VH-VL binders against q9nrl2r1430to1533. Designs and how they scored, part 31

Target 1, 104 residues: q9nrl2r1430to1533
Amino acid sequence: GGVHELSAFEQLVVELVRHDDSWPFLKLVSKIQVPDYYDIIKKPIALNIIREKVNKCEYKLASEFIDDIELMFSNCFEYNPRNTSEAKAGTRLQAFFHIQAQKL

## First folded at step 1 (VH-VL)

Design p3h (framework fv_pamlectabart)
Fold by ESMFold2-Fast, scan of step 1:
Structure p3h (fold): chain C 104 residues (1-104), chain A 121 residues (1-121), chain B 107 residues (1-107)
Amino acid sequence: as target 1 above (104 residues)
Amino acid sequence: EVQLVESGGGLVQPGGSLRLSCAASGFTFSRYAMSWVRQAPGKGLVWVGAISGSGGSTNYAPSLKDKFTISRDNAKNTLYLQMNSLRAEDTAVYYCAKGSRYTLYYGMDVWGQGTLVTVSS
Amino acid sequence: EIVMTQSPATLSVSPGERATLSCKASQSVSSNVAWYQQKPGQAPRALIYGASTRATGIPARFSGSGSGTEFTLTISSLQSEDFAVYYCQQYYNWPYTFGAGTKLELK
């Protein structure tokens, strides 16, 4: 990844954070509020962690950045039944991501 | 040249398990998402699931997520599909396919020849 | 899931003619549509991605168009090797879904 590529990742993360359907993904799931989450989800991730990784230049390839975003959605659909507000938000935000990621 | 070669198909009894492999060559395997797609005899294409380049993320067709597992070994340039609790309705040719870029949002640009799985007593 | 509907199921045409194949999505998929060609006994071959971008090595007689919910694949000046089944696919949202296919057959 070059400087231009890192700027593209930052722009995309900002667009995701600002999206109306980002609320389930902004921060890691609370162990206090959802105690069984970490028994089910083995690789937790959230937009704040992904953004931090972008800012620290930890993504060397676009594929690594996209993998973390897709992991975030995969975790959502694994934990949350499809008829929940979380899963519905995830479905819409993932569709938005796929459109935006075509620029990468 | 980019090539994908599936193997591991064959006859399996209902309730049985089978593991398919897809050997990749001609590209940097770890940089591309991979998919499995199946096609029952005389029927259309059905997406089974996908795995990211690193292997850190997987997505499945909702009806298959509890019986199929996709994995990859990037050191061996090989994609896998573990199939459990097989039923007659799982009889199909199984194709592996490569994403056009680092994700599947550009579609699948290279397909293997397929391997036939027959579930029958 | 997003349902992709292809029409007609079968299209009978002669070499040299123009064929137009339709694909409709049950909801907007933007331009995230791919088209594939499959001949009997063979794996699918990528033709179009992004609704209108031709894949590498695909002849200029193949063209795709559309956005939102309505998509078309056009084959101008049909050649004998073009008689095959054509599938559209959306990659806008999981699970990725294919249409049932349109069979292009010799009249």
Scores: ipSAE 0.000, ipTM 0.574, lowest interface PAE 15.3, mean pLDDT 86

Design p3i (framework fv_pamlectabart)
Fold by ESMFold2-Fast, scan of step 1:
Structure p3i (fold): chain C 104 residues (1-104), chain A 121 residues (1-121), chain B 107 residues (1-107)
Amino acid sequence: as target 1 above (104 residues)
Amino acid sequence: EVQLVESGGGLVQPGGSLRLSCAASGFTFSRYAMSWVRQAPGKGLVWVGAISGSGGSTNYAPSLKDKFTISRDNAKNTLYLQMNSLRAEDTAVYYCAKLYGSGRPYYFDYWGQGTLVTVSS
Amino acid sequence: EIVMTQSPATLSVSPGERATLSCKASQSVSSNVAWYQQKPGQAPRALIYGASTRATGIPARFSGSGSGTEFTLTISSLQSEDFAVYYCQQYYNWPYTFGAGTKLELK
């Protein structure tokens, strides 16, 4: 049920945060540090925001949770060229996510 | 080729004010955040503050927020540091530094040669 | 603020030796750490960012490692031009903070 599903979302977010490749995704990109980011990325998101939404029970369906995680990866690949450390980290973390998401 | 050239340093009396400039070339200045970093003689590096590419957002070291103001003129490719109420402990070389703006990471990829500010009575 | 602690304060090594410099963060900064080299009378120069990625033009003898709170800069086969002070910096959060530096002295 709902309680079990919310616990599963929280466990998965914790695993993502602990992963070595989570560093580009932990917090929203700073406009001061990356000034052109918000000109390119229209729907910014990060793991801290997703975790807060899980804690506030804002995800009613597993598909909504998965959509936010996939948006995070999509933003990474749209902004960062394929050969960057950010894009490579995103590729590895997304693969890890897909394996873990089979439990949802 | 990225170049950052600081100017405006010199001797100033305690309580005085000074404005530093940093002339930037070799990149699209308005796209990148800029920062000031200072270094007292024989000491380490201390971050002063940063300004977004558009100039719409600034962030400062908490101890310096009410004393220093960072601004920029994107039409002139120039970064500024306005320094007020200067004390002897503000004596340092002030470096202009460019932040990496093409995504993460957010390190200082280029630095100017610095300009010396000496606060002495 | 996040405190960055570097050790040793001074490291004396002979040319051709390996130098290992330590940097510790007071809380996890993931891999958001950069290393800078500063020679006497010069501006700092970026060496490493993202804990382990060499900046453009930096020789392969410089390598970085670590994540979380423990970071290391290694210089294999030390050369005379490597005489300098080395600073680590976290850019995980504002305010940005630097370590106090490690001075590398040639013997």
Scores: ipSAE 0.005, ipTM 0.574, lowest interface PAE 11.2, mean pLDDT 87

Design p3j (framework fv_pamlectabart)
Fold by ESMFold2-Fast, scan of step 1:
Structure p3j (fold): chain C 104 residues (1-104), chain A 121 residues (1-121), chain B 107 residues (1-107)
Amino acid sequence: as target 1 above (104 residues)
Amino acid sequence: EVQLVESGGGLVQPGGSLRLSCAASGFTFSRYAMSWVRQAPGKGLVWVGAISGSGGSTNYAPSLKDKFTISRDNAKNTLYLQMNSLRAEDTAVYYCAKSYHRGFSTYFDYWGQGTLVTVSS
Amino acid sequence: EIVMTQSPATLSVSPGERATLSCKASQSVSSNVAWYQQKPGQAPRALIYGASTRATGIPARFSGSGSGTEFTLTISSLQSEDFAVYYCQQYYNWPYTFGAGTKLELK
C-alpha cells in the first residue's frame, strides 16, 4: 500500500534524524572537509536526500527505501574503519534502523 | 609506474627526533590516503598511522599517537613522519605505503623500499 | 586491538608442493584481510585483499579464502621465488594489525 508505506518511511526517517548517532548521516559529506570522499564513494547519499525522495514519492517499494538506507551505511563502512567515531555511530544507527524496519 | 622512496633514516640518540620523507610518483598523490608501517629487525610489520589524501584527517596506532606526527605536502608529492622522544624500541625499517583506494578502509597496494632508523647510544 | 595469529611460524616445503598458511583474527574482521609476501631486504608485496581477491600481477597459484575469524592463503605448485615470509593484515578496525608471519623455507 503506497500511502501507508510513504507515511511509514517518513516516520522512520524522522526517527533516524532524531537519533543521537545520526550526525554523520544528516547531510552529504563535505567536499571541502573530505575532498577524497567522492573519489571513493560512487553513490553518495544522506538522510536529507532520502527524506526528500520520500516526500517526492520516489520510493515505490519498501525494498527501495531500505536499499537507500543500507547504501548510506555501506558508504560509511567503506570509507571509515569500523572503530572510528563515524563507523561506531553508523553501527549503532544501523542496528536501530534494523529494529525499526521490522515494522515495514 | 607507482614509486615510493623513503629517506631521512639514520642513527639517533635516545630522546632524539627524526623526520622521515617519502617521495611519491606515478599516481595522483593528493587523492590517496598514505600510511607509515615499521618493522623492527627480525620482527613483523606494525602499522604506525595514516593520513587522508587532503591531509585533513590522521589516525595513529594508540601507543604511538603522542610521539609521531604524519603530514603531507601535496604540492611536492611528499609524505612525512615526524618522530619525537625516540627510544630503542623505535628502531625499525620505516615503510611508506599507499592505500589501494582513496579512503582509509583498505589494504596497501604499493610500498617503498624502507628507511632504517636506529635508536642507540 | 584485534590480534592476528598466523600458523605455522615456519613451514618447510619443496618446490612443486602446495603450501597452506593460516591466519586467525581475535574477533570478526568480515573479509577485510590482506596477505603480503616479503623477501629478505625487500619491502612487502601485496598478494591478496578482501580475503580472496588477487592483487594486480599476482600469479594464479596464489589464492586466499575465509571470512570472519579464519583465513587461509594457499600457494599451489610452489616455485623457487615463493620462499619468503607471508603476513596477513586486517583493515577492519584501527589500529590495523598484522600477524607475526609464516616463513616458507626450503625442505
Scores: ipSAE 0.022, ipTM 0.709, lowest interface PAE 5.6, mean pLDDT 90

Design p3k (framework fv_pamlectabart)
Fold by ESMFold2-Fast, scan of step 1:
Structure p3k (fold): chain C 104 residues (1-104), chain A 122 residues (1-122), chain B 107 residues (1-107)
Amino acid sequence: as target 1 above (104 residues)
Amino acid sequence: EVQLVESGGGLVQPGGSLRLSCAASGFTFSRYAMSWVRQAPGKGLVWVGAISGSGGSTNYAPSLKDKFTISRDNAKNTLYLQMNSLRAEDTAVYYCAKGTYYKPLSGYFDYWGQGTLVTVSS
Amino acid sequence: EIVMTQSPATLSVSPGERATLSCKASQSVSSNVAWYQQKPGQAPRALIYGASTRATGIPARFSGSGSGTEFTLTISSLQSEDFAVYYCQQYYNWPYTFGAGTKLELK
């Protein structure tokens, strides 16, 4: 990765954060509010963690960045039944991500 | 300018093995899934398989999964196809093709190499 | 696997005419269909993706349409350079599959 690659990751994370359907993904799920989440989801992640990894230059390949975003969506669909507002938001945001990721 | 250049094709005996290479330039190789597509003489296009940008996942046409192995060396910008237990029906031009996504799950092929001919004959 | 069926196998047309090529999927592939052009001895060239979006550098005379199971490639004013074989491809599900091709030839 070069500086142009890091700028592209930053731009994409910003677009995801600004999307109307980002609300389930902005921060890690609260153990206090959702106590069984961490019993089910073994690799928790959220957009704030991904953005921090981008800022620390922890992604050496675009595929590693995409794997973390896909893990975030996979966790959403594993924990939340399909007919929940969280799963519906995840489905729409993931589709948006797939379109935007083509530009990377 | 995106360029993909295949090499390693040639004449091989039935039951033999061959390793094809594809040298990529003009784009950040590690960002994109890559595929191999083959075309028998006078026939149509057949997808062989794909590999993710990192090389961490591969997918193959079900009929070819046990014969062919796809790998990549991102430091050398090179894609490989290892072909084992070759038969006459494997005779084809083999194309290296660039995906538009990092994972092979979705994407069309926006750039293709010129192809390399593999002939399996006694 | 999803089967892609192209028709006709061969289409004979003259320069300046409109050509319409059809592609049918055995099950819904949404809009995840691409079209490729291949000339003898050459690699395929991407023309259309997402059923209707032209690839970079492709002339406006090429247009794609359709969704679900039925797709069409239209060439609105044939040039001599357009006589080639055209393939449709679905990239909705694995394994990726191509149609058998439509050969566009000079009448």
Scores: ipSAE 0.000, ipTM 0.565, lowest interface PAE 15.8, mean pLDDT 86

Design p3l (framework fv_pamlectabart)
Fold by ESMFold2-Fast, scan of step 1:
Structure p3l (fold): chain C 104 residues (1-104), chain A 121 residues (1-121), chain B 107 residues (1-107)
Amino acid sequence: as target 1 above (104 residues)
Amino acid sequence: EVQLVESGGGLVQPGGSLRLSCAASGFTFSRYAMSWVRQAPGKGLVWVGAISGSGGSTNYAPSLKDKFTISRDNAKNTLYLQMNSLRAEDTAVYYCAKQRLYSGYHPFDYWGQGTLVTVSS
Amino acid sequence: EIVMTQSPATLSVSPGERATLSCKASQSVSSNVAWYQQKPGQAPRALIYGASTRATGIPARFSGSGSGTEFTLTISSLQSEDFAVYYCQQYYNWPYTFGAGTKLELK
């Protein structure tokens, strides 16, 4: 890792944020709107948190960055049924991520 | 403590209709999805259908969707199952069951004691 | 629909022994499997959800494992109150489906 790899992580996070299917993942799930979420999801994460970690140089390896993104998708599929707009968005965004992550 | 109490079961003739009720207490009823599950004598558990916390969405076992309707009255903390065109094979104990989470595919964390429906002449 | 198959239909065991109950799904259900205990004349009681998480108040002797298509409920040291019918259920997709049950009976 280095500055070049951090730029690659930042570029990928920006592409995820700009994707039409990013809306369930932009920020942490609201405790007010979905109070049971945090009883089920033990390691909550969202794109804004991942982006902050990239900006603070907290990822030493590409695998650590990929693990956090995969945790985000895993949380989505754990909480949201397959028939929901959230799960459908997650499925499409995860496929997009897998294509982009081949360069990491 | 969570409590679910079913009522409305009994003997009904083939082709008849019956409405079951489930009185809920001990939790914020309007926030949780609810299901009906039935069990024929000596047989296993069969899911009938589910309703969202708001009542805005329902889903049914495909074989039962044209016969049964699930509804709820959140002001009264009561779940309903309307049963039409009943046949002998609908004879079962009917349980109301609380889903564990507000939304999503989740298991049942609490069950009522059940109410027996017998379809016979 | 997803078919859940439980085996054996009946398992004869003695108190203090280990019981292992199997549940198989016709397609992958991830970890979205729950286990219920039912005694004659009683409503089902939640035991396990998410394949391996014990429900509130369930003794540690009950444990669940598995993912995908193969799931197991284990009771490590049977107590007399454990003789009952056990059902597995998938909540991965609608319609929700249950196995036919495994009856745990005294040898």
Scores: ipSAE 0.000, ipTM 0.571, lowest interface PAE 14.4, mean pLDDT 86

Design p4 (framework fv_pamlectabart)
Fold by ESMFold2-Fast, scan of step 1:
Structure p4 (fold): chain C 104 residues (1-104), chain A 120 residues (1-120), chain B 107 residues (1-107)
Amino acid sequence: as target 1 above (104 residues)
Amino acid sequence: EVQLVESGGGLVQPGGSLRLSCAASGFTFSSYSISWVRQAPGKGLVWVGYISYSSSYINYAPSLKDKFTISRDNAKNTLYLQMNSLRAEDTAVYYCARDLYFGSGYFDYWGQGTLVTVSS
Amino acid sequence: EIVMTQSPATLSVSPGERATLSCKASQSVGSYVAWYQQKPGQAPRALIYGASSRATGIPARFSGSGSGTEFTLTISSLQSEDFAVYYCQQYHSYPYTFGAGTKLELK
């Protein structure tokens, strides 16, 4: 089922977006608000970009989708100190993702 | 370059059977789902069915489910459409069309088509 | 099944004009709509996917818009090679369905 295969990624992205801890990940970090972010993070990404890629059928392999989600979390932990609200939200959301991704 | 080449079309009598082939080259065939789409002379496009990259999912248009069978041989980079109990309304050009690995339903590359004529 | 309705069936226009083609779905398909161009004797060619994203190599004069149930394909400054039949397709739900096509012809 073509739609069944595509909808697995869409389902997972929707679950991530709806999660209480998604707030740091919904959109790209603003360069105006956080000027040094793009000096540290070389490959910025966010859930809105990942969802757009899913909707445009740009992920051919589950591994490509998983890699983009993991890049998003990796960027969070690289930039944000461990005691920040962002890093704590990232830790919980990543754990949720790992459980859900077992279905992919 | 991505290529899909259909073959096996021709004239068949009503009630007859025919097997179409689609030979793929220029991409990793085993990573893509592929659909069959048909077009009656002077008419629009009608989706026939699709097969996932692994053959784990095969779906057909409801009106064609018990008449047609889609299969693939990834080692030979070839897609098949087995057509049974053919009727005049099955007369059409049959295209194979590349759908993405996870069954996007968007067809980015199409073959040239092969004509099937069901007539006495 | 989801029915895709294209209008008009035939649109007569001159080179240099703008053409707007309509496609309506019987129920919401989100943005899961593609547009294809077909010239006589040829296979369809992908133009637009995701309602508004141009396929690689498709000129900027082609643009798609819409979401939910109403979609449009716009061709600005028509060129001679644009006279063809255009099909919309939903890929939101099985079975995938196409509109009946809009034939773009010379006035």
Scores: ipSAE 0.000, ipTM 0.567, lowest interface PAE 14.7, mean pLDDT 86

Design p4a (framework fv_pamlectabart)
Fold by ESMFold2-Fast, scan of step 1:
Structure p4a (fold): chain C 104 residues (1-104), chain A 120 residues (1-120), chain B 107 residues (1-107)
Amino acid sequence: as target 1 above (104 residues)
Amino acid sequence: EVQLVESGGGLVQPGGSLRLSCAASGFTFSSYSISWVRQAPGKGLVWVGYISYSSSYINYAPSLKDKFTISRDNAKNTLYLQMNSLRAEDTAVYYCARGFYYDSSPLDYWGQGTLVTVSS
Amino acid sequence: EIVMTQSPATLSVSPGERATLSCKASQSVGSYVAWYQQKPGQAPRALIYGASSRATGIPARFSGSGSGTEFTLTISSLQSEDFAVYYCQQYHSYPYTFGAGTKLELK
């Protein structure tokens, strides 16, 4: 997208980062802290990586940006059982994202 | 303008299978998530699941995930629901509905529905 | 799963009156609630999302409010076409769940 779309992506990422439920998503999961994560999750991603891609103009379409955000949530639900604080945070943050994404 | 048309419903025996289709027109189908929602006769709405615009993410109601499969063909502007191991409790009108957001909620435009009856 | 409870099951009102419909969540859902209208023999129609935002094309007489566990849909000056079943839905937590509906009928 254009400058307009890039600005919208940056605004949305900032809103996600500021949300109380962003804590599982701010940066990649540590291999030292969670050794089996990368055996299960084949395409890891986090908000810091998505923000970097926005800043480097790597998203050509809004759909590519949305796909990366959805991948982040999908990874959360794949790795974390539904009754965990991580999965609950992911469910709430994803709902918030969908409300904000209508502005794209 | 925006239209969603379900088809493929009908009478099926317990243990049988059906594939429902939802044909979209009047909007860029490939840019929207679509959900399936069902409603048993005289009962309320029950969310079945959704598929993202790119098919990268598909989420189901947990009780249905081992029985139903949602897919889409963006080149044909068509959404599918594959239903296996059907039982009497699956009798319902099945709606496809466009996500107002990029998930199942809220749903801004709905099809007319297609009736699935599971009975001997 | 989160259970959504709507009350009353049936509300009898006359045109021109105010109708107030309630929806209660078994646990907090923030503001992640939508409202739908379903007329006999028709598919549902979106009315409200995010507890209080009106969907496109929905008349100003429809308003939503609430957060946490208590939500309300208000129709300020009931019209003949408003007699329908109304459903609330939470999308705070997976799986997404609907209330059983409130039927708005002519008094």
Scores: ipSAE 0.000, ipTM 0.562, lowest interface PAE 15.0, mean pLDDT 85

Design p4b (framework fv_pamlectabart)
Fold by ESMFold2-Fast, scan of step 1:
Structure p4b (fold): chain C 104 residues (1-104), chain A 120 residues (1-120), chain B 107 residues (1-107)
Amino acid sequence: as target 1 above (104 residues)
Amino acid sequence: EVQLVESGGGLVQPGGSLRLSCAASGFTFSSYSISWVRQAPGKGLVWVGYISYSSSYINYAPSLKDKFTISRDNAKNTLYLQMNSLRAEDTAVYYCARDWYSGSYLFDYWGQGTLVTVSS
Amino acid sequence: EIVMTQSPATLSVSPGERATLSCKASQSVGSYVAWYQQKPGQAPRALIYGASSRATGIPARFSGSGSGTEFTLTISSLQSEDFAVYYCQQYHSYPYTFGAGTKLELK
């Protein structure tokens, strides 16, 4: 936009959300669909939560933003076995994030 | 063909440091996550840690987190394990094993291992 | 961390016999268990993934079963080359954990 441009963090989150492999990460995991998720994952997070934190200017350092994104991927790999579509999507999206995050 | 070759093992005194290498060939190294797994003489397999293909995610076994550092050089197709403050209980054969890729489902290829002996 | 318990520690069998190896998880791991074979002086060899899927090149006499907390590896007709140590591993949760192994030895 001309008069209202996205911050670096918001631009990166928007690109993650639009990526084909973002589908496991858009929203928190449902307790109804995945009953044991919250027994295993103690610090749940998703892209919608991270985006809200960016919009509220809650990240003061790039490292804080990167830590939350890495927590999201860590949770994915801890819960989802590596042969799952979730883990495969996470691996590709994490690679994309790492390339883009070098600019932060 | 896929090959992983560990090197750098040997005898080291308690409190010492050692760096292991794992040289990869026959596959696109930069597309795979790689794990280190160790095995003490006459004992079972123990997972040490893993590094993502971009080096941005590294996870360690909780007991080893403060002593070991995993890194990689994708330009050289080489994985490293830096080992500090070594104790007798770190004596083991250390394997590198190909782990995480979009098509992978287990540790499908392993190196032959390199022996680390911690003794006075 | 999830603890994997294998039994028996040692199983003495003869060629042509059936061997059944047990692996139990301290909490549910779904079907996310792999099995490995290791011979003396060699690196582990992948046998089974997803509790029951055979890895490429693994003979049909090897089969895996189970889900949740109870898993079994069966070798239906033992060959001489099958005498080795067998490890189960869960890959449901980090850290990855292995059982202590079951040694198949000649009776």
Scores: ipSAE 0.006, ipTM 0.550, lowest interface PAE 12.7, mean pLDDT 85

Design p4c (framework fv_pamlectabart)
Fold by ESMFold2-Fast, scan of step 1:
Structure p4c (fold): chain C 104 residues (1-104), chain A 120 residues (1-120), chain B 107 residues (1-107)
Amino acid sequence: as target 1 above (104 residues)
Amino acid sequence: EVQLVESGGGLVQPGGSLRLSCAASGFTFSSYSISWVRQAPGKGLVWVGYISYSSSYINYAPSLKDKFTISRDNAKNTLYLQMNSLRAEDTAVYYCARVLYYGSEPFDYWGQGTLVTVSS
Amino acid sequence: EIVMTQSPATLSVSPGERATLSCKASQSVGSYVAWYQQKPGQAPRALIYGASSRATGIPARFSGSGSGTEFTLTISSLQSEDFAVYYCQQYHSYPYTFGAGTKLELK
């Protein structure tokens, strides 16, 4: 991506981080708090990791950035049953992301 | 109540061009992303691409990126697909389908389709 | 791209029977799978999204299940109007991809 694309990725990540439903996604899941998480989830990711990748200019295409955000939501829905607070937060935040990603 | 109506299909020779339209009614067109999906006779569904509600983001299936262009006119509630360099394998019914992000639902309503036949 | 594989290609059943249709993804797609019904000469109709949520107006006999790479669509008591082709679709990653379809036909 270009300078404008990188600015757009940073702005979108900031909007996601500040959203009320971002709490399950801010940092990687703790092995101590959730011991079986990494046995189930093979490609863990979180907003802090995605933001770091944006800052290091690691996304060359908007599709790569979108794929990482979608992976984060996919991990949430794979690990957490539909009726959990985590899954409900993920559903709302993903809908918000889809609307915002249209600006990329 | 929600309606999508495709038009502009027809017979075109290999190497030719064609523009398809999708007219929307019964909902706020400017609030929804719309996709194009095609289906060759007797075959399955193949995603062509989508356009965001504001036209700020447009994405294509990699094999079609260089020959197809998606655009929209929100004032006219109309979606377009410009098709260039058409080949026999582009023969298909072309559908427009509404994307619903609010319910995490990818395609909630489809048009009836318009047939494009590429033949000499 | 993520490949969606549906099986069987054709399923022959009688009205009143239970039908189970399978869909497998080449990579994990979480719960980002939708199911569509298509009757001859008609556009596809949305049935299921998010692997298990029924679309508005869809009868309770249709249910979806699965996560990750394996998904199923179940029709608990087949009606005559249910004989159609059924497609699964992943919307986890671009490009969006569909399975080749399962044709539900009268035995």
Scores: ipSAE 0.006, ipTM 0.558, lowest interface PAE 13.7, mean pLDDT 85

Design p4d (framework fv_pamlectabart)
Fold by ESMFold2-Fast, scan of step 1:
Structure p4d (fold): chain C 104 residues (1-104), chain A 120 residues (1-120), chain B 107 residues (1-107)
Amino acid sequence: as target 1 above (104 residues)
Amino acid sequence: EVQLVESGGGLVQPGGSLRLSCAASGFTFSSYSISWVRQAPGKGLVWVGYISYSSSYINYAPSLKDKFTISRDNAKNTLYLQMNSLRAEDTAVYYCARDIGYWSSYFDYWGQGTLVTVSS
Amino acid sequence: EIVMTQSPATLSVSPGERATLSCKASQSVGSYVAWYQQKPGQAPRALIYGASSRATGIPARFSGSGSGTEFTLTISSLQSEDFAVYYCQQYHSYPYTFGAGTKLELK
């Protein structure tokens, strides 16, 4: 490992991943552990997928990157009731994201 | 430098319980997710379960969720696997493995494993 | 669950030759594939992650390629210490799954 040149999107994804509230968002939800998730959520996404898209240069505009992050939060709030640890983590992480996204 | 050392394996009767430990050193344990992976004698690798760095997210292989519990003590740099209702099919070497990426969840460092034998 | 199928089960080769190992996923896993080497009595060692990135300290003779459902591990100019079992793993979706392994043995 040498020093990696990071893009603004990569830097923001790294900050999101390192945040204490990223745990519901690190990987895709398990169909086996949460059987009804994919009946409710039509476009599943997670931080590992978003980082892959950043690494493959699939985001041409900041708005496309922001849309995928917002989709991730929207999925969380659609599936998880307000009083769940997932929804609470999502609320805090989304607020953090909105502050960091001002760099974009 | 990075080390993971499993312990707690041994011979156990069917229906019995064991608690395995994984002692971590040489890295900031509280910053990494860790998995348990097992390997039956002469067989391949089978993922057991995962615990996030903060213990907020714990996920298991579907067949094991009702009898295995993963936990960690970040102050002691130690990971645990509580194993209940053990059967002959649970006989395996149990490894703890560091999940490096969060977004790139491969296992960059593994312990040497501890053998669990379930036999009468 | 996603099934990972490795072929061949055993590959017999001589030192200095090139070995090519295959790993196929039952459904698309993007580039979320890792390769591990395991020698008898030892823990697995990470070789490749993200289908094609070498793990720290891994010699350049190891290379990975592929995306979606088909993945390849290539070992150029085989050395005596390379005779081992190789496993592929997907980490796209829970549960994580491994292939059954390819044993690389001396001809």
Scores: ipSAE 0.006, ipTM 0.583, lowest interface PAE 12.4, mean pLDDT 86

